# Designs tried in a protein design chat: VH-VL binders against o04291r164to392. Part 19

Target 1, 229 residues: o04291r164to392
Amino acid sequence: DANNPAGLLSIAEEALAEFLSKATGTAVDWVQMIGMKPGPDSIGIVAISRNCSGIAARACGLVSLEPMKVAEILKDRPSWLRDCRSVDTLSVIPAGNGGTIELIYTQMYAPTTLAAARDFWTLRYSTCLEDGSYVVCERSLTSATGGPTGPPSSNFVRAEMKPSGFLIRPCDGGGSILHIVDHVDLDAWSVPEVMRPLYESSKILAQKMTVAALRHVRQIAQETSGEVQ
Below, E stands for the ipSAE of ESMFold2; O stands for the ipSAE of OpenDDE; V2 stands for 0.75 times the mean of E and O plus 0.25 times the DockQ between their complexes.

## First folded at step 4 (VH-VL)

Design B06 (framework fv_regdanvimab; at its last look DockQ between E and O 0.40; V2 from the best seeds 0.00; counts 0 for: pae E 10.4 > 2)
Fold by ESMFold2, look of step 5:
Structure B06 (fold): chain C 229 residues (1-229), chain A 121 residues (1-121), chain B 110 residues (1-110)
Amino acid sequence: as target 1 above (229 residues)
Amino acid sequence: QITLKESGPTLVKPTQTLTLTCSFSGFSLSTSGVGVGWIRQPPGKALEWLALIDWDDDKYYSTSLKTRLTISKDTSKNQVVLTMTNMDPVDTATYYCARIYGDYIGWFDPWGQGTTVTVSS
Amino acid sequence: ELVLTQPPSVSAAPGQKVTISCSGSSSNIGNNYVSWYQQLPGTAPKLLIYDNNKRPSGIPDRFSGSKSGTSATLGITGLQTGDEADYYCGTWDSSLSAVVFGGGTELTVL
């Protein structure tokens, strides 16, 4: 029964395992994004996918905020994701292991009037790992995964989020190491050919979502410390 | 329909700076997630990549020519501009601009018709 | 010098098959997608193959591409006089942070 709390936790734990294998491993064929080099103004290390289903991006960087604060900021997706139209948390379920499961409906603005906007129906799982790291991972609920049916997608194209999220590790002396993975299938074949790069490019995904998130958290951290540049 | 066209001088004197403009239609560098690159071909010789600029203003240059090249874009005019300093007769070539398209660096499609630039006294 | 090596010329009779090789290294062909371009006499290059083995719309299926290790191959079957052209392979080189092209191969149909 995938609709009960134990069934949802099973989906959440599988999403967590897949997310971690992408964030810290080689589950995706990662290629370092050109132009993201170490330096005084570097935000961190950014990679994009090659030869995977859908498109994916990964970033890793240092932020001078504690893990829980970083998670709080990044869960508020409309505050940093420019194309995010709305995020509705339809259900919040305590996971029974100290974690939290959320069922979320997200609508995006279309970057062009030539294609329909995308929406997402997802499970988001937040938990603390034994090493003190905090994880927020998320994936679409589909007929293949099980779980409750989402809202109707009238006027939207239902996109798929594959296991994605944030791994936030505390640093000695304060601050955090933030790992971000975004992995999506935006149904690029449903758009005119001239617009498909917006929907099938891992580099665009990285710039619009993955790097944007990391940059946003770093900017908040720097403004708090008086080190804004 | 996507088209690109190169424009600029066809004759340049040694040491002068060449400025070429790529004018394109059917896509925009602000919203399409693609890039524009410049490639040259000396008479009877192979293609040589020069530079590339993409949607988010990342710029890449040929390793051997990077000190002489500058690429920029004007997204409101659908134009990409290449400048090449200190021209020499060995730089005589047909210069093409092309859209680079695809997930990771991609491929060049379509190409402009090319403009032939001769460097002579 | 050129990073990608192609034979300078190939030839065959109409109706025959030819292959054109493109040899590189792990920093280019080994880890990056390969594309192929046809340049008919007096014209701009045209995309023939992308993502190692895919054809754009309008390219006949007698053109094919493949990749093995650090080498890529363009195949042309049912050779026609209109196929006389120069053929270039291209890819990204991660160590140079640059696009690289092969030296080109002149195809002659006898």
Scores: ipSAE 0.007, ipTM 0.502, lowest interface PAE 10.4, mean pLDDT 86
Fold by OpenDDE, look of step 5:
Structure B06 (fold): chain C 229 residues (1-229), chain A 121 residues (1-121), chain B 110 residues (1-110)
Amino acid sequence: as target 1 above (229 residues)
Amino acid sequence: QITLKESGPTLVKPTQTLTLTCSFSGFSLSTSGVGVGWIRQPPGKALEWLALIDWDDDKYYSTSLKTRLTISKDTSKNQVVLTMTNMDPVDTATYYCARIYGDYIGWFDPWGQGTTVTVSS
Amino acid sequence: ELVLTQPPSVSAAPGQKVTISCSGSSSNIGNNYVSWYQQLPGTAPKLLIYDNNKRPSGIPDRFSGSKSGTSATLGITGLQTGDEADYYCGTWDSSLSAVVFGGGTELTVL
């Protein structure tokens, strides 16, 4: 059974471990970006990596929202990710430990008309850690990882999401510390050479996705508090 | 194939302004993730970075030469222009333009062939 | 003044291994990727190594790069006469918001 909960949990746990090693560790060689402010009056660090498979970016910042609320906001990618065309949750499986596993099919818009749009078939794992942090991590399901096969990619190029996600830690004074990691392989070699920079830039990834997420959640936080930007 | 070519005067008088143009093909500064930088090399000396501009029109300059340098791009013409004011014989060098690839803090590849600029009265 | 420090010259016989060091600080090599450039006599520089240890297409595997702490090293094995050139390390300096190069190393093949 491709949807064997035990098997999926194993994949999820591996994804979680790898994600955490990227989010707060040095599993990826991170280089801090200069001048990339996640928003006004915000404390945040944005970093990218070029010494990894694909492209990767991470951000860390404070958010004046509770962890679960942050997670709800960021899980709704179409609301803040401009290039996200659609997100379909095909399966929702309780992990048995309080966590939830979702099998998700994502379609993206192409950044250029000269290349096919990318899609993702991923496992998303949401769980609360012992320290009260909430984690949402996600990775592609492939033949190598195991798991069920995703929808056919007829008009898309199947891209790979390496363990990515967000770690949301509660703050003592209220709010959360948010760690975001985006790590993807967009198969740049399938794109015309002239367009490859669009698919090989961790900076672009940081700007379009990682920082966008952080800005969005902060914006929602401000709106909720009645503050005007 | 990506190519860059520097053009401009090869002889400049002291105190005059040098204007160099980098014409490139094979890529566009409308494409995110690329930029163009200028590097010079006096005869028998080391490479010295001058300035760079990226697709977001972000500009960076050498600290020591910042007040003398202006970099701009014309995306439609695939050109980057560098101006350097108050030229001095010490500014005699081969001037290169090169593509910055990867990210805005990436590497230079490829390089133009360079143009030799002599500052002399 | 140069921010990155290289030995002014290195030499070795054909077939031997040479290493070229590049010393910097936390704000440059420590926090950023290092590139290496080869400049043959009378020619423009050519990218040899990027992102500390990656080779562009066409660069043989006898060229290698590494980084540790605030220093980077270029390694050349199986030295050939054609390797006689100037070699430059380069990186971004976060404190200066500038690209910085080393002083260059002249490699002589004996």
Scores: ipSAE 0.018, ipTM 0.617, lowest interface PAE 5.9, mean pLDDT 91
Fold by ESMFold2-Fast, scan of step 4:
Structure B06 (fold): chain C 229 residues (1-229), chain A 121 residues (1-121), chain B 110 residues (1-110)
Amino acid sequence: as target 1 above (229 residues)
Amino acid sequence: QITLKESGPTLVKPTQTLTLTCSFSGFSLSTSGVGVGWIRQPPGKALEWLALIDWDDDKYYSTSLKTRLTISKDTSKNQVVLTMTNMDPVDTATYYCARIYGDYIGWFDPWGQGTTVTVSS
Amino acid sequence: ELVLTQPPSVSAAPGQKVTISCSGSSSNIGNNYVSWYQQLPGTAPKLLIYDNNKRPSGIPDRFSGSKSGTSATLGITGLQTGDEADYYCGTWDSSLSAVVFGGGTELTVL
């Protein structure tokens, strides 16, 4: 459970396995989306799944940055996710395998003034795989995990993040292949029916997380390569 | 309550252009993850999708009819308009508009009551 | 031309079970979500099933959906006279960039 370091590592390893099966496998039914590529010269594939709790999106694309740098950029979530209001890192725990476990509390802005904003309690696990790939995966801590699941802040609704994150594989010759999974349950049924499409649209979800992350990292890569003195 | 209603001419002559308007209430195409589609059904035949427009003004058309179809929205009036050129008796059908929930890979709910268009000389 | 194949008709007695198939290809059912619509005589279609197997509010659990490979199935248990209608499957076709519907299945409750 999440009440001790061994329990946290167990949850982290489970989250990693589930995340990898979503990022590179067929654990859920993925539907490819049309027109959701970040730029005409990039190989970006965006897909969604609604045959799961909540809604999931995944993407992959090439980035001209090394894996560790990509991970560093994407871990600073407020810098690229416009709907992110605040991120508080509550604990940082070294994993025995060389990785890092963070306990994080996040508040989001509401997409409409007529619905409550969402907040999250999560565990984020960062580690390096044997092939030189870097992974950052994250999931909500719930009563089922026995971990910190304090009540939502006043005027917030607690959302659940299913295993989500970034798999960053090095390319021979430089750069990385970035795999992204975003899988959340925003409790759309607590929102009036007329507002639910805003919380369940695959296009909106993909644009806010998956596509935004790819575009942000690619923009920084371009700025880095185009730098003059 | 979400409702849609089709309006337009009930009789069209061959070669003329058909213009249909879908008027809706209970949602907005400017503030939501929704769209509106047009579907037709000739008497005793299957449903045939015609066109779809979403909140981002992305437009999708039936491959076989795309050269004849134009879809547009007026978000201030809560209306979607479909135009179909060069009408032929084979285009006689009941025409429906429906809200698409989510986006182009979503589902249609609810549907308008339909409007019958007869093409004859 | 139809790209999704349904049987043209099916019939059964009240209280029985029926299944209606919808067959397509990898570009439609194989890689996308299936919806099912019920059309009572003289009325507009009504959503029965979305995202392969989910029911909207007000649809009884006698109606169910499933998808396997490039085929989808609508199941109806405990048939009632009021279920007599045309049933249509629908999905997105990625190769056509278009919404496609099946040819429809007429359910007669005898």
Scores: ipSAE 0.414, ipTM 0.779, lowest interface PAE 3.3, mean pLDDT 86
ESMFold2 (binder alone), look of step 5: mean pLDDT 92; pTM 0.945

Design B07 (framework fv_regdanvimab)
Fold by ESMFold2-Fast, scan of step 4:
Structure B07 (fold): chain C 229 residues (1-229), chain A 121 residues (1-121), chain B 110 residues (1-110)
Amino acid sequence: as target 1 above (229 residues)
Amino acid sequence: QITLKESGPTLVKPTQTLTLTCSFSGFSLSTSGVGVGWIRQPPGKALEWLALIDWDDDKYYSTSLKTRLTISKDTSKNQVVLTMTNMDPVDTATYYCARIYGDYLGWFDPWGQGTTVTVSS
Amino acid sequence: ELVLTQPPSVSAAPGQKVTISCSGSSSNIGNNYVSWYQQLPGTAPKLLIYDNNKRPSGIPDRFSGSKSGTSATLGITGLQTGDEADYYCGTWDSSLSAGVFGGGTELTVL
């Protein structure tokens, strides 16, 4: 559970395995969207899942930065995710394997005035893999995993993040390949019926994080060549 | 390299239907997160948002003009078409098309040069 | 209907700082991101600021944006005669499910 270090590491390792199967595997059926074309000036291919709970999207693209630099940029979520209202890091725990576990509370802006804003309680696991890849993966802590049992903040609806994040692989010859997965359940049934289509199947909500992340990393790579300050 | 250009009639009679075409180059409406919007500006007045279409055919319309407007795209021709029914002299304006990036919450960049439409008998 | 309110005109001397306000409500500026556009006489608008405070490539750092509550502000420092133009704020209105622009502000450098 989330109340002890061994439980947190177990949750982190499970999240990592599930995230990797989504980012690079075939466990989830992805429908390729017409989008970013491969090339030195392209960010990548975007896909939406049809065989999962909630809304899932993934994307892949080339960036002219080392894996750790890409990870550092993307971990500062409020700097690039415009729908993010606030991020509070509640705890930072060494994983004992060179990795880091963070307990995070996030508030989002409401997509419409007819729907409440969403908030998240998550565990974020950052680690280096044997092949030199860096991973930042994140998932919600639920009451079933020893997370918060209380209601969301006033005027917020608690959303659930399924294993999501960034896999950043080193490229032969320099730079990185960035894999992104965004998989969230925004609780469509908590909103008025007229707004449910926005939460149930809207590719707009599914694509917001992947599009924003790819755009931001590409911009920073072009501006500083990995020397972001 | 990215350009947009509006085309259509410069003179329209009251009650007629206006059809405007936005032809663009340097980007594709096959690209995720990209769309094209229409904005108008009557002489000496403010910008007025009209309509938006995005890469996967989601369409958005001005609330006050919704029943008169239709937006469509042809990705193979790199064109977006706006149709406005029942034209009135108050619809006299310069009509712009512009690329939007970042879905419906995005921003317009770049803009076309605009095309002037005069509604008179 | 004017949903976003801007002053109709502002003026300042060369080299000075000027600010242009844009006031809305919770359904637009309060819950969404603001962009700013510059329109030189006889030309199409040009993007100056997006996502409240970000500059696109090629826009000088003399131009800045900020947002607080239901209001946004465009700042211009080191004012130049070439800055004479109309300035518009823009955002999404969630209650209208449509984009909205401000009424525009004419900047005069005197």
Scores: ipSAE 0.000, ipTM 0.441, lowest interface PAE 13.5, mean pLDDT 79

Design B08 (framework fv_regdanvimab)
Fold by ESMFold2-Fast, scan of step 4:
Structure B08 (fold): chain C 229 residues (1-229), chain A 121 residues (1-121), chain B 110 residues (1-110)
Amino acid sequence: as target 1 above (229 residues)
Amino acid sequence: QITLKESGPTLVKPTQTLTLTCSFSGFSLSTSGVGVGWIRQPPGKALEWLALIDWDDDKYYSTSLKTRLTISKDTSKNQVVLTMTNMDPVDTATYYCARIYGDYFGWFDPWGQGTTVTVSS
Amino acid sequence: ELVLTQPPSVSAAPGQKVTISCSGSSSNIGNNYVSWYQQLPGTAPKLLIYDNNKRPSGIPDRFSGSKSGTSATLGITGLQTGDEADYYCGTWDSSLSAVVFGGGTELTVL
């Protein structure tokens, strides 16, 4: 609800606190994924959690771009998330502290014809932290928090995004340390049992969301290094 | 409807190799996030996991038995095969295959009915 | 040897509550998800609980799971004679790179 900017800022700050506790703490039970053993200069730790509402995945890694540039790239979700059909920015609200709050509607492609596609109605908060880190965090809005009037298409099932996003810390040698958290509830039990792994698999979620984001940023870093020399 | 069915010899002599086939329907091992595991249960004893294979052809084996075990899949036939070498009377058990659901740290659902293998001279 | 310890047996009367414990270590229960299985006499095991505390469709809410530290528990309320069975906990052991099961608990309802 763009008509309640103080309430949206409160939600944004709550989402930021919850996101940071997931990205750098133990707010959820994290299990390191076997078979995803990153080297020191690669993707970092990939971990999953299913002992929460929905499924959470997190990863971290080094990227050869400054924090603001990394944030800019990752905010363009369709560029790196293959299943993202469309992203509509419905409202942009200055937070008064130099940060920005966006109200966003996202549609996903359905992974199978046997299940409805998912959509999200979210608040995305982008701000700089005192230590020079940049954060982009996002969560679903409920009806109590100025929630959705319904999807533009009747063929979608509303999914829930728990606080998720990117924490981008500057490195002393240049570049950034990128922390990623993806935490979503896609309502897997509403689909036929044989299709549920596509909505519940922590391994698939980690590959699709966290690993893809890191690979995309690193690819762009390599391309810009070649261009500038 | 998801079903799994174990098949193979019911009698095996000591030192022989056991080959068991799990035939399934209602799902595919080309589907991301699924796998098939083998579990055995000697008469009156606990469940013992043997091996599993997933859609990515990743294979995992019981530490104590891994030198004796081979697991493979044929996705076109909807089959998973377990081979166990150098059979001994202590290997007498009911052998189950089960779909593993929700990754490697996941759970087994559903289970086959089991096939009893007796190792005797 | 078993790496997960369960009591060998538990008993209670119809309508009562029973809890079955499963004790392990940091390499298994402490850092991984726990599942629970029911095995009725002469049948294959059936999934009761996954991801520590979640029920698959078709499992009554009388069955519940929880995990704390390196231990997990299965709770059964409103006991029925049809609940007489062996119950097994299961999880992944990161140090062994293997699935491990508990020794099983035989539940007797009078």
Scores: ipSAE 0.191, ipTM 0.677, lowest interface PAE 4.6, mean pLDDT 84

Design B09 (framework fv_regdanvimab)
Fold by ESMFold2-Fast, scan of step 4:
Structure B09 (fold): chain C 229 residues (1-229), chain A 121 residues (1-121), chain B 110 residues (1-110)
Amino acid sequence: as target 1 above (229 residues)
Amino acid sequence: QITLKESGPTLVKPTQTLTLTCSFSGFSLSTSGVGVGWIRQPPGKALEWLALIDWDDDKYYSTSLKTRLTISKDTSKNQVVLTMTNMDPVDTATYYCARIYRDYVGYFDPWGQGTTVTVSS
Amino acid sequence: ELVLTQPPSVSAAPGQKVTISCSGSSSNIGNNYVSWYQQLPGTAPKLLIYDNNKRPSGIPDRFSGSKSGTSATLGITGLQTGDEADYYCGTWDSSLSAGVFGGGTELTVL
């Protein structure tokens, strides 16, 4: 509910705290992904967690762009997330601390014709931290948290996004260290058993979100440095 | 209905190579997130994890046995093959194949009935 | 070598409750998911619990799982004679890059 800015800020701050504990914490339940090679220009490990509701993935890597520029690129989700069908920004609300809260509705493509496509109703919080890091954190809203009160979508299965997003730290020597967390519950148990691995595979989740985001940012950094205008 | 069935020799001489085939139906290794693993159990002893292959052809092996084990798949035939070299009487066991659900960190469901391999001169 | 420790046996009377422990380390149970398997005499193992505490369809709610730190526990309430079996915990070990099973626990219903 855009008419309750104090409530939305409270949700945003809670989401930020949970996101940061996933992005940088060593106490969370993470399983390292064997075979997800970082390459010579990567410093991070791709990790997955399933001891939570849904599936979480995290990764980090170096990118040759400043934090705000990285955030701007990654906030344009359809530009790099192949399975993203549409993103509608329903409201934009100043957070009062220099940050921004957005209410967003996202539709995904289904990975198979045997199951309905997924959609998300989320709050996205963008802010600058005191250490110069930039954060973009997003989570689902339910009716209990001021989210959608309309009828369920007849063409989609509502998925839940747990606190997810990007922490972008300035790097000594220029550029940024990009931390990515993707934590979603796609309601895989509503899918026929034979196709359920498509919604629950750790490798697929890591490839779709974390690896794709890093590759996209690095590609744009290279294109920008290669310009000869 | 998902089924797996182990096949291969029931008797192997010391120093020979064992080759076991897992034939399955009701799922495909072309489906992302699925794999097939091999587990063995000597008579009256515990389950021992041997090897795993997934849809992406990634292979994982028991640390203590990795120099002796090779796992491969034939997706078109719905088969996974395990090869174990230099067999010894201590390798006498029931060998199971099982579908792993959700990559190498997943769980085994269902299991084949098992095939008993005796190593004796 | 076994890296997950289970008691070798447990026993109780019909209708009673038992718990079976599985102890590991940070590289296995501490950072990975635990599954439990039931093996009736002369049969192949059957999945009983996955992802620490989830039951497959068809498994009665008398069976439950939990995990705390580097240990996992299988709980069985309302014991029945048909529960007499060997029980195994299993997980992934990140330091070995391999799956591991516990030594197994023989449940006797007296």
Scores: ipSAE 0.062, ipTM 0.631, lowest interface PAE 6.4, mean pLDDT 84

Design B10 (framework fv_regdanvimab)
Fold by ESMFold2-Fast, scan of step 4:
Structure B10 (fold): chain C 229 residues (1-229), chain A 121 residues (1-121), chain B 110 residues (1-110)
Amino acid sequence: as target 1 above (229 residues)
Amino acid sequence: QITLKESGPTLVKPTQTLTLTCSFSGFSLSTSGVGVGWIRQPPGKALEWLALIDWDDDKYYSTSLKTRLTISKDTSKNQVVLTMTNMDPVDTATYYCARIYSDYVGWFDPWGQGTTVTVSS
Amino acid sequence: ELVLTQPPSVSAAPGQKVTISCSGSSSNIGNNYVSWYQQLPGTAPKLLIYDNNKRPSGIPDRFSGSKSGTSATLGITGLQTGDEADYYCGTWDSSLSAYVFGGGTELTVL
């Protein structure tokens, strides 16, 4: 509820703590994915976890843009995430600490015509940390956390996003180190058995956000630093 | 219905190269999230995984056998081919191919009936 | 050494319950979903349990799976003579970059 800013901030801070423990720690048991690397300048690894609810993936890499610019680019999700159909910002709330809380409704494209598309109701928290890092973290709101209690849109299956997002740390040489976590439960049980691999594949999950985000930011960095007429 | 069937020689001489083909129906390796693996079982012994290829042509091999194994796919023919060089009598086994849901999500379902390969002079 | 350890054999009487263990490490069972395969004499293996505890269509609810830490367990209740088979656990091992099977457990229904 947008009329309960203190409650939403509490949820945002909880999501941030959990996100950071996934991005930089061992809150879940990570398995390195062999051969999957998000571009030639990647300093990180693509890793997955199956010891959690749903499936999680993480990666990190170097990008030649400052943290705030990286955040601005990545917050415009439809511009780079191919399976994102629409993002509707329902509310924007100042967090009182210089941060911003957004209530967001997202619709995705279905990867197959044999199953319904997924949608998300989420809280997205954007803030600057004391060390100069910028964070954009996001999680689903459920009835238990003061989110929607009604059914999903008639043609969609409601998915759950666990704390996910971007940690963007400044580099001494300029640019940023971008850490990405994507942790979702897409309700694969509702999908016909033959198509469940599309919703349960750790490899597909890792490619959807971690690789796409790094690739997109690097492309924009290259265009920005390139000679223009 | 999804089916897989192994084919190839039933008898191979020591030092020769074995080539096995897995022909399948009911799914395609052009579909994201699926793959085909090879597993063998010597008489009276446990299952041993050999190799896996997935929809995007990523290939994985048993660490102890990787220098001897090559896996490839022909998506248009719905076939996966495994070659194993320098065959030895200890390689005598039933060889299975099976469908897998991507390499890390994965379980093998269904399995082919298996083809028995005997390595002898 | 085997990466996944199973007892070589188990036995029980018809109608009884039996459990088959599969012990591994954080690089395999600890980090990945476990599958169980049934191999009747002279046949190809058949998927019995996937995703730790889920049954494919056609598998009776007498068969169940569970996972705790680095170990997995297959449970069979109401044993029948048709359950005599070799049972294998399987999962991905991230340190070996390989799919691994247990050594197999021969179930005898006395």
Scores: ipSAE 0.168, ipTM 0.626, lowest interface PAE 4.5, mean pLDDT 84

